# Ledger of designs, part 26: VHH binders against Nucleolar MIF4G domain-containing protein 1 (NOM1)

Target 1, 198 residues: Nucleolar MIF4G domain-containing protein 1 (NOM1), of Homo sapiens (Human) (q5c9z4r362to559)
Amino acid sequence: KKHVKGLLNRLSEPNMASISGQLEELYMAHSRKDMNDTLTSALMGACVTASAMPSRLMMEHVLLVSILHHTVGIEVGAHFLEAVVRKFDAIYKYGSEGKECDNLFTVIAHLYNFHVVQSLLIFDILKKLIGTFTEKDIELILLMLKNVGFSLRKDDALSLKELITEAQTKASGAGSEFQDQTRIRFMLETMLALKNND
Short names: E, the ipSAE of ESMFold2; O, the ipSAE of OpenDDE; V2, 0.75 times the mean of E and O plus 0.25 times the DockQ between their complexes.

## First folded at step 18 (VHH)

Design e6 (framework vhh_gefurulimab; at its last look DockQ between E and O 0.05; V2 from the best seeds 0.00; counts 0 for: pae E 11.3 > 2, grease 26.2 > 24.2, SAP .693 > .668, placed apart)
Fold by OpenDDE, look of step 18:
Structure e6 (fold): chain B 198 residues (1-198), chain A 120 residues (1-120)
Amino acid sequence: as target 1 above (198 residues)
Amino acid sequence: EVQLVESGGGLVKPGGSLRLSCAASGFTFSRYTMAWFRQAPGKEREFVSAITYSGSTTYADSVEGRFTISRDNAKNSLYLQMNSLRAEDTAVYYCARGILYLRDYAFDIWGQGTLVTVSS
């Protein structure tokens, strides 16, 4: 555990190959279950903080997961994602004053960017958020679109179109529930912009 | 319509080999992770193997070294080469399109399955 944490603490783009290699060796020396637990725990500790994690660091951590996803096995990414989603659900449900939700969402976004997860998961998440359609949901939707919007358009334009339609429908009925309608408009504009750009 | 159709199942003796195929239609096959699952009589469905869109593969411990998953994106086809088959490999084998991996809930499209029976 200490070793894994140490590796993550030193994680950077230049030493990514070295660190991933060392982690691979650990996976060879230990059970995958134990390693997945250990690695996931360490990653969660590193990525899910009350403060916003620097974008570069976040990308590096998720890139590491992607690398191990390819070199060790897809269960690495799956295990991590499961933890991320569970944590997100918990925090989202009970509320958080910090940036934990944002960080978790960003993790998911990058897991998609690095092909650990597929677009359908992202769309499902977005649909869920559109379903509840709170101000927080809108913020998270925007966060996700900021990170993966173009990729989503590329991967599944039809789903994006459907998502937009759903968002528009929700927006039309939400006039009295939001103090600030500008965020809703901005979200819709963002979605439409993505739709209209290949 | 999105569809997966498995084929290649049948009766085989222990130690024999069999190759399963899964024909995909209705979606851009090359963009999706694909997987094989199996369900033996009276048992829960279990993960067998997966292959990412980039060709990365993983296997259940029980089939590692004996089974090989592969894909032909030009043919929209997924394959499972099964060697050194054992009685315990008897199951209905399912092809699945994945969102995530290793969990049933992470796969959104399933074929109807093809039966593999390994017996003397």
Scores: ipSAE 0.015, ipTM 0.340, lowest interface PAE 7.0, mean pLDDT 89
Fold by ESMFold2, look of step 18:
Structure e6 (fold): chain B 198 residues (1-198), chain A 120 residues (1-120)
Amino acid sequence: as target 1 above (198 residues)
Amino acid sequence: EVQLVESGGGLVKPGGSLRLSCAASGFTFSRYTMAWFRQAPGKEREFVSAITYSGSTTYADSVEGRFTISRDNAKNSLYLQMNSLRAEDTAVYYCARGILYLRDYAFDIWGQGTLVTVSS
């Protein structure tokens, strides 16, 4: 565990190949279950903090997961994703004063960008947020679109178009329930820009 | 121990219906995407349908409108309702766990399969 944490603490783009190689060797020397539990725990501790994690550092940690997912085995990514989704559900449902929810959402976005998860998961999450359509949901939608909007359009433009239409409908029906319409308007403008390739 | 066990396969006439079940154990079922695949004799395994943890569903074009995937998280069970069956649906049907990823290796746990035969 301490060795895995040490490797993650010094992870960066220039040493990615060295760090991933050392982790691959550890996977060969230990049980895969123990390595998956240890790696996932260390990554969650590094990436899910009360403070916003620097964007590049977050991306590098998730890129490491993608490398190991493809070189060691898909159980690496699956184990990590399960932990991320379970933690996100808990934090989303019960709230948090810190940035844990945003960090977890960003991890999911990077897992998609690095080909660990499909766009289906991303659209499913966004559809849920549009369905509940709270102020927190709008901020999470904006965060996800910032990270993956272009990729979603490339992967499944039809599903993105349908999502945008549902968001427009919810926004028109929710006008009097929100005290501040500025974020709803920004969300719709962002979605329209993605639809129109602006 | 992670395990998927399919059941409900059998012989059915064209136009008939059949309901497949998959019992899951050894993992937190409600947190995983689940899928059905099928393999006809001498053919590659092909995607049939998937359902995510939140209930979003996807179907292969060849079965859309005829098959319905569902899950019961309280019973750790995945289902496939198969209506308007055709001879081309004859295959071994597999339950699979995973992230619905376009590359086959995203499905890491597979059941033993249940045979569906559509014949007069």
Scores: ipSAE 0.000, ipTM 0.229, lowest interface PAE 11.3, mean pLDDT 80
ESMFold2 (binder alone), look of step 18: mean pLDDT 88; pTM 0.894

## First folded at step 19 (VHH; framework vhh_gefurulimab)

Design f1 (from q1 with F27S R103Y; at its last look DockQ between E and O 0.06; V2 from the best seeds 0.00; counts 0 for: pae E 4.1 > 2, grease 25.1 > 24.2, SAP .702 > .668, placed apart)
Fold by ESMFold2, look of step 19:
Structure f1 (fold): chain B 198 residues (1-198), chain A 119 residues (1-119)
Amino acid sequence: as target 1 above (198 residues)
Amino acid sequence: EVQLVESGGGLVKPGGSLRLSCAASGSTFSRYTMAWFRQAPGKEREFVSAITYSGSTTYADSVEGRFTISRDNAKNSLYLQMNSLRAEDTAVYYCARGILYLYDAFDIWGQGTLVTVSS
């Protein structure tokens, strides 16, 4: 654990190849399960905190996951994703303080952008947020669309259209509950602009 | 400890229909991809169909158009409607729970229910 955490603490763009190579060697010397547990725990501790994390630093950490996912094996990304989704479910159900949820969503966006997860995960998360349709859900939807909206349109335009239809249906009912809430309108405008930009 | 229990199997003539059910005990399964697999005697277990927690479905080529997977989260149940059954569909059918968002990895399996299609 301390060795892996030390490598992550030194991670930067100039040394990405060196750090990933050292981690690959550790994967070859130890059980894949033990390495996946250790790496995932260290990455979650570094990236998913209550404090805001610099965008570049978070991107570099998730890029490392993508590199190892492709060089070591699919198990690396799958194991990390399982931890990310479990954390999302916990935060979503019980809440969190500070930027923990925003950081988590940014990690998920990077996992998608770096080809660790498929667009189905993103759509399933967004559909869940639309299904519960709270003020926090709307802000998280906007955060995700900011980070991955173009890629979602490119990857699966039909699922995006379905998502927009679900959002429109929910907004019709929620309009009476929200009493003139401009964030719902902004979300719908963002989604429609995304649909129409290709 | 999560357990999956299948039911609804039986003997049916070619062209007939059956509806399989799977009930989860020990936890709510509504947050997981659920799937049906089948295993004919002497053959490897093969994928039949899957449904995500959001309702997105996939089917093996051999069953698409004839089988329909569905779920009822309120009843913690998974279903497989099997129409236009053929002798090749004879197998033990298993309900499985996936690791979240993983296509090819399932970690909890039911005991299976036998479907026999013969004249």
Scores: ipSAE 0.035, ipTM 0.290, lowest interface PAE 4.1, mean pLDDT 82
Fold by OpenDDE, look of step 19:
Structure f1 (fold): chain B 198 residues (1-198), chain A 119 residues (1-119)
Amino acid sequence: as target 1 above (198 residues)
Amino acid sequence: EVQLVESGGGLVKPGGSLRLSCAASGSTFSRYTMAWFRQAPGKEREFVSAITYSGSTTYADSVEGRFTISRDNAKNSLYLQMNSLRAEDTAVYYCARGILYLYDAFDIWGQGTLVTVSS
């Protein structure tokens, strides 16, 4: 556990290969289950904090997950994803005290960017948020689109179109519920820009 | 439990064509990536082709331009159109379902259908 944490603390792009190699060796020396638990715990501790994690550092952590996912086995990414989703569900239900939710969403975005998870997951998440359609939901939708919007369009333009339609419908009915419509409009404009950018 | 059942295998001459089908049980077929694999005698199972839930397709280099993967979500069916068949294409072909939300991961497999290409 201390060894894994130590490796993560030194994580950077130049030493990514070295660190991933060392982690692979640990997977060969220990049970997959134990390593998955240890690595996931360490990653969650590093990535899911009350403060916003630096974007480059977050990217490097998720890139490491992607590398191990493809070199060690799919259980690495799957186990981490499960933890991320579980944590998100917990925070979303009870409220967030800080930027934990944002960090979790950024993690998911990069898991998609690095080909660990499919666009389907992103769409399902976005649909859920559009369904509830709170101020926080709008913020999270914008965050996701900022990170993966163009990729979503490339992967599944049809789902994006449907998502936009649903968002428009929700927005039209939510005029009295939001004090400031500016962010909603910005979200819709962002979505439409993604859709129309062929 | 989800089951996959392949069909359409058989004997065909070099240069011939064959269409494989895979019938999937369950109600959530449209959400999953589906794929074809094959295993020749004495060789390891190898990737042939995949189609995502959104219809994006990928092919092994050895079959690119000759094989076409497709799906019919209404029928919970996966297909593999094989054209310009070669002796090297002889194998048991397996249908596989991907793990939800994950890339390059498959956890459900059919029993396979034999394709024999011989003069």
Scores: ipSAE 0.787, ipTM 0.887, lowest interface PAE 0.5, mean pLDDT 94
ESMFold2 (binder alone), look of step 19: mean pLDDT 84; pTM 0.856

Design f2 (from q1 with R103H; at its last look DockQ between E and O 0.88; V2 from the best seeds 0.70)
Fold by OpenDDE, look of step 19:
Structure f2 (fold): chain B 198 residues (1-198), chain A 119 residues (1-119)
Amino acid sequence: as target 1 above (198 residues)
Amino acid sequence: EVQLVESGGGLVKPGGSLRLSCAASGFTFSRYTMAWFRQAPGKEREFVSAITYSGSTTYADSVEGRFTISRDNAKNSLYLQMNSLRAEDTAVYYCARGILYLHDAFDIWGQGTLVTVSS
């Protein structure tokens, strides 16, 4: 545990290859389950904090996951994803004290960017948030689109179109529930801009 | 029960064509990446082609330009159109289901169908 944590603490783009190699060696020396648990725990501790994690640092952590996902095995990314989703569900349901949700969403965004997860996951998440359609949901939707919007358009333009339709429908019925509709408008404009830039 | 059943295999001459089918059941077919693999005698199973839930396709270098993967979600079916077949294409071809949400992962396999390319 200390060794893995130490490696993560030194993580940067220039030493990514070295660190990933060392982690691979640990996977060869230990059980996959133990390593997955240890690595996931360390990553969750590093990435899911009350404060917003620096973008570059977050990207590097998720890139490491992607590398190990492709070199060690799919269980690495799968195990980490499960933890991320579980944590998100817990925080979303009971509330968060800080930027944990934002950090989790950024993690998911980069998991998609680095080809660990499919666009389907992103769409399912976005659909869920559109379904509940709170101010926080809109914020998270915007965050996701900022990070992966163009990629989503490229991967699945049809799903994006459907998502926009659903969002428009929800927006039309939510006028009385929001004090400020500026963010709703901005979200819709963002979605439409993504669709139309095809 | 989740099940994949391949069909369409057979004997074909070099340069010939063959179309494989895979019938899926027991899951929401339209949400999954599907793929074809093949295993020749004495060789390891190798990737042939994949198609995502959104229709994006990938091919092994050895079959690029000759094979076409497609799907019909209404029929819960996966297809592999094989053209310009070669002797080295001889193998048991397997249909596979991708793991939901994950890339490069497959968890369900069919029984396979034999394709023999011979003069």
Scores: ipSAE 0.819, ipTM 0.899, lowest interface PAE 0.5, mean pLDDT 95
Fold by ESMFold2, look of step 19:
Structure f2 (fold): chain B 198 residues (1-198), chain A 119 residues (1-119)
Amino acid sequence: as target 1 above (198 residues)
Amino acid sequence: EVQLVESGGGLVKPGGSLRLSCAASGFTFSRYTMAWFRQAPGKEREFVSAITYSGSTTYADSVEGRFTISRDNAKNSLYLQMNSLRAEDTAVYYCARGILYLHDAFDIWGQGTLVTVSS
């Protein structure tokens, strides 16, 4: 277990192949359950914290998951995704003050961009955020669209159009509840640009 | 409970066509990626084609241009139109359900339908 944390602490783009190779060997030497539990716990601890994580470092950690998902087995990605979804549900239900939610969203975005998860997960999350429509939700929607917006349009333009329509409906008449209407307008402009971009 | 039942297999001459069907039950079909795999005698099961919940399709190189995957969410059914069949296409064909939200991962399998391509 300490070896896995050590490898993750040293992870960088130049040593990605070496680190992934060593983890593959550990998967061959230990039970998949023990390795999945250990790797997922270490990755969640490194990536989903109250403090912001550098964008490059976050991407490298999620890319490692994607590599192992391919080389070791789909159980790597499945186990990690289950932890991610559980954490999202907890944060969503009980609220979160820190950067945990932002970091979690960035992890999910990278999982999608690296083809570990499907766009359906992204749309389900965005629809939930549009349903509650708080100022934090608006910021999270913008964060997600920044990371995956073009990919969503390419994967499922119809679902994106439906999402935008729902967001427009929610935005109407929400002015008195929000301190700064500029972010709502920016969200809608961003969504419309994604829908109509030729 | 969750079931996938393939049909439409049979004997066909090289160059011929068949259409496979897979009837799904026990789950919300429209939310899942669905796929066809095949296994020839003495060989490992291999990927043939997949169609996502949103309708995007992928094909193995060996069948692209000859096979067409489709789905009908109203009928909970998956289809594989197989044209220009070759002896190498002889196999048991399996319908598979993707794991929800995961890309390229499958957890539920049908019992298969035999396709024989022989002169």
Scores: ipSAE 0.459, ipTM 0.743, lowest interface PAE 1.7, mean pLDDT 85
ESMFold2 (binder alone), look of step 19: mean pLDDT 91; pTM 0.922

Design f3 (from q1 with R103M; at its last look DockQ between E and O 0.93; V2 from the best seeds 0.00; counts 0 for: grease 26 > 24.2, SAP .695 > .668)
Fold by ESMFold2, look of step 19:
Structure f3 (fold): chain B 198 residues (1-198), chain A 119 residues (1-119)
Amino acid sequence: as target 1 above (198 residues)
Amino acid sequence: EVQLVESGGGLVKPGGSLRLSCAASGFTFSRYTMAWFRQAPGKEREFVSAITYSGSTTYADSVEGRFTISRDNAKNSLYLQMNSLRAEDTAVYYCARGILYLMDAFDIWGQGTLVTVSS
């Protein structure tokens, strides 16, 4: 455990191959369950906190998951995704401290951009946020689209068009609930730009 | 419970065509990536083609342009149209279901259907 945390604390783009290689060797020397538990716990502790994490450092940690998912085995990505989904459910049910939810969404965006998860996960999350349509939901939708919007268009333009239609319908019915319509308009403009490949 | 059943394999001459089918049951077919793999005698199982929940397709270099993957979500069926068959296409072909949300990960496999390409 302590060795894995040490490796993660030193992680950077220049040493990614060295760090991933050392972790791969640990996977060969120890049980996969122990390694998955240890790695996932360390990554969640580093990345999904109330404190802001530097954007580049967050990306590097998730890139490591993608590398190990492809070099060690799919169970690395599956175990980490399970922890991420469980944390998302908890945050959505009970709320979160500070930046925890934003950090989690950034982790999910990177998992998608680094080819660990399919766009279907992103669309399912966005549909849930559109369904509840709170002010926080609007900001989380914008955060996700900022990170993955172009990639979603490229991967599944039809699902993106359907999502935009759902958002437009929800926005039309939500005018009386919101005190500030500017963010809703910005969300719709952002979505339209993605649909039109702007 | 969850099942994938392949059919359509057989003996064909080089240059010929076959269409493989895979009938799926026990899960919500339309939400899953589906794929074809093949395994020649004495070789490792290799990727042939995949089609995502959204209909996007990928192909191994060795079959691109000759094989076409498709799906019919109303019939819970996956297809592989194989044209311009070559001797090296001889293998057992497997239908596979992707793990929900994960890229390049498959958890359910059919029993396979044999395709033999010879004179």
Scores: ipSAE 0.427, ipTM 0.720, lowest interface PAE 1.8, mean pLDDT 85
Fold by OpenDDE, look of step 19:
Formats: structure tokens, C-alpha cells, sequence
Structure f3 (fold): chain B 198 residues (1-198), chain A 119 residues (1-119)
């Protein structure tokens, strides 16, 4: 819907309350399903692009989702999350040349930061990436940890420690297989530093 | 089938203690946030306490310091230790399962167990 897209295009921190209020009114005037579909589609179009989305703008979009999640209902965040996960699975399976995966991971990170999703989701995603453990996987793991690592440590320090340990173990066995070993080592050291600073 | 079954309710005097149990089945208990709710006669159901999969706990202000939520993943069980009980704690207490991955959302409920605090 053009109206929803228009609201998102004007989204900023100062007008967050106004825009969220207008969206709430739309939810009252239309079916929840239709609004969820429309909003999710608009958000996906805005956030999941081939180029990296500016961090502040990404945060504002996900903050809006969080606000609506808490004011309208859990179906708002749930529906958006489902779309995000579905898109990630598709891109991960077939590959991507752009920053779509990075943007998706940033979205998930902020969904956690803004209390829409639990830390369990983050851990499950990271475990999956550790399982495959490609250079891109390591990059995505680091991206996630840079965004939410300290929060994860507060929520579940044990799981974080285990996860980083597993990553280190995988690295010790497969480090020679990577093209840019220096970069990989740097990323792994960064993860290790996060573990050791508990 | 996913199921939650509460037990441990009963009659207790003010200042007394009671321990509620919730037996979970049909799902991987250790992965879910669990919670206790209660509903007094003529009132709406209200949040009492929750415990995440990692063991983090939260409490309603009205029960903070008196109630303790805990879990035993090996036994697929949720507990609520209630101390210093008051008349206003009288209610049907419900066990609830959180929605996987989502915050502050619950989708499965037990049948409830009655707690009556009376002199």
C-alpha cells in the first residue's frame, strides 16, 4: 500500500510516535492480516536491499516494528520475523552477491535489541552458521556478535561461551581452507575477545 | 500433544507457603520460556512470573520477594514457590508456555490450580 510506504519513507526518530500512531489507526481500520502483509512487504522492500542499509535507518525501521509489536499485537513482529527468516533461507540457499544477508542479520539483531525476539533465536541461527562455517558464515557470525554480543552475554553467557568455543574449534580444523586467512583469523580473534571479556 | 498440567494448589493460611508444579509434555521443554499467571474471581488474568530457557526470571511487583519461579528441564517441570501468602493471592494459577523465539508471548495454557489463602 502506497500509504504505508509513504509513512516508512518519512520514518525518523523525531516522527516515530506520529508514524506509529498512524499505522495503529490503519490496523484499526483494516484487517490484521492485510495490514501485516502490507507492512511486512514494505519493510522487507526497505530493509532488504542489495546495498548495505544505513545503520541508523535500519534501527529506526526495526524500532517501528517493535513499537507496533507491543502496541498492536505480537502478530506484527511474528509476521515480519517469518518473512525475514524465509528470505534469509532463500538467499542463503541460492547465494547472494549483495548485502541482503547482512541486512537481514542486522534486522534480526535489532529485533533482539528491541525485545521482539529472544536470544534463543540468535543462538540457533549462529549454531547453524557454525555448522556450515564458510567464510561468509564467519563474517555473518561476527556481524551478529558485534551488534548483540554483549547483550547475549548478559542473557546467556554459557551459550555464548560454548558457541564461540565451537567456532574456534571449527576454525582450528578448517582454517587452511579459507582464501583470506588473515581476515578470518582477525574475525575469530574478535569473537574470542568477546568470550574472554565476560 | 502439547500439554501443561498444574498441581499443588490448595487452602493455606495467611503467611503460609505453597509450592505449585506444572508438568509439561509434548514439546522440548528446555527451549521455551515458561510462566505463571493467575486469575482471581471477578478479575482479569494477570502475569505472576516467568523464567526463560536460560533461567532468567521476572516477577510481577505484587509477588516480588515472596514468590520464586524455577524449572527442572530434566523433569519437564515448572515450579512456583509461594511464601508469605496473602488473601489477595487467592486465585486460579495457570502455567503457560511462551511462543518460541518471541518475547512476552504465550500460546499454551494449563487448566489451572486453585490457591485459596484464608484464615
Amino acid sequence: as target 1 above (198 residues)
Amino acid sequence: EVQLVESGGGLVKPGGSLRLSCAASGFTFSRYTMAWFRQAPGKEREFVSAITYSGSTTYADSVEGRFTISRDNAKNSLYLQMNSLRAEDTAVYYCARGILYLMDAFDIWGQGTLVTVSS
Scores: ipSAE 0.774, ipTM 0.879, lowest interface PAE 0.5, mean pLDDT 94
ESMFold2 (binder alone), look of step 19: mean pLDDT 90; pTM 0.913

Design f4 (from q1 with L100I; at its last look DockQ between E and O 0.84; V2 from the best seeds 0.00; counts 0 for: SAP .674 > .668)
Fold by ESMFold2, look of step 19:
Structure f4 (fold): chain B 198 residues (1-198), chain A 119 residues (1-119)
Amino acid sequence: as target 1 above (198 residues)
Amino acid sequence: EVQLVESGGGLVKPGGSLRLSCAASGFTFSRYTMAWFRQAPGKEREFVSAITYSGSTTYADSVEGRFTISRDNAKNSLYLQMNSLRAEDTAVYYCARGIIYLRDAFDIWGQGTLVTVSS
């Protein structure tokens, strides 16, 4: 366990191949279940915290998951994704403090951009946020679209169109409830720009 | 109980056509990526084609232009239309269900249906 945490603490772009190779060796020397449990726990502890994590460092941690997913096995990504989804459910039901939710969304965005997860996960999350439509939900929608919006349109333009329609309907009904319409307007403009970027 | 059941295999002459079907049950079919794989005797199982929850399709180079994958979410069914069949297409064909949200990962497999292309 402590060796895995040590490797993650040293992780950087220049040493990615060395760190991933050492983790592959550990997978060969220990049970896959023990390694998946240990790696997922260490990564969640490092990335999904109440404090902000440097953007580059978080991307490197998630890239490591993508590398091991492809070199060691599908179960690496599957195990990590299960933890991520479980954490999302907890945060969505009971809220979170600080940057936990933002960090989680950034992890999900990187999993998508590194081809570990499908666009369906992104759309499920965005539809849920549009359904509740709070000030925080709008900020999280914008965070996600900033990171994956163009990729999302490329992957599934029809689902994106449906999402935009749902957001427009919700915004019309919620217009009187918000004191500051600027974020809602910016969200809609961002979505339309993604739809019309051609 | 999650189940995938293939049908439609058989003997066909080179240049002929077959349509494979896969009946799915025990899960919400429309939310899953579905795929066809095949395994010839003495060879490793290989990817043939996949179709995502949104209808996007992918084909192995060896079958592109000859095979068409499709799905009918109302019938919980996956299909593979195979045209211009060749001897090298002889194999057991398997229906597979993708792991939810994951790309290119499959966790449920059917029993397979045999396709033989011979004179």
Scores: ipSAE 0.509, ipTM 0.766, lowest interface PAE 1.4, mean pLDDT 85
Fold by OpenDDE, look of step 19:
Structure f4 (fold): chain B 198 residues (1-198), chain A 119 residues (1-119)
Amino acid sequence: as target 1 above (198 residues)
Amino acid sequence: EVQLVESGGGLVKPGGSLRLSCAASGFTFSRYTMAWFRQAPGKEREFVSAITYSGSTTYADSVEGRFTISRDNAKNSLYLQMNSLRAEDTAVYYCARGIIYLRDAFDIWGQGTLVTVSS
């Protein structure tokens, strides 16, 4: 545990190969389950903080997960994803005053960008947020679209179209629930721009 | 119960065509990436083709341009149209279900159907 944490603390793009190699050696020396638990715990501790994690650093952490996912086995990414989703569910349900949700969403976005997860996951998440349609949901939707919107359009234009329709429907009925509708408009404009651009 | 059942295998001459089918049951078919694999005698199982839930397709280099993967969500069915068949295409062909939300990972397999290409 201490060794894994130490490796993550030194993580950067130039030493990515070295660190991933060292982690692979640990996977060879220990049980997969123990390593998955240890690595996931360390990653969660590093990525899920009350403060917004620097973008580059977040990207590097998730890139490491992707590398190990493809070199060690699918259980690496799967186990991490499960933890991320579980944590998000917990925080979203009970509320958070920090940037934990934002960090978790950024993690998921990069898991998609680095080919660990499918676009289906992103769409399912976005649909869920559109369903609840709070100010925080709008913020998170915008965050996700900023990170993966073009990729989503490329992967699944039909689902994006459906998502927009649902968002428009919710927006039309949300006039009394939002003090400021500027963010809703911006979200819809963002979605439509993605739909109309290849 | 989750189940995949392949059919359509048989004997065909080189240059011939064959269409494989895979009937899926026990899960929401439309939400899953599906794939075909094959295993020749004495060789390891190898990837042939995949189709995502959104219809995006990928092919192994050895079958690109000759094979076509497709799906019918209404019928919970996966297909593999094989044209210009070669002797090296002889194998047991397996249908596989992808792990939901994960890329390039499969967890459910059919029993397989034998394709024999011989003069």
Scores: ipSAE 0.856, ipTM 0.918, lowest interface PAE 0.5, mean pLDDT 95
ESMFold2 (binder alone), look of step 19: mean pLDDT 90; pTM 0.915

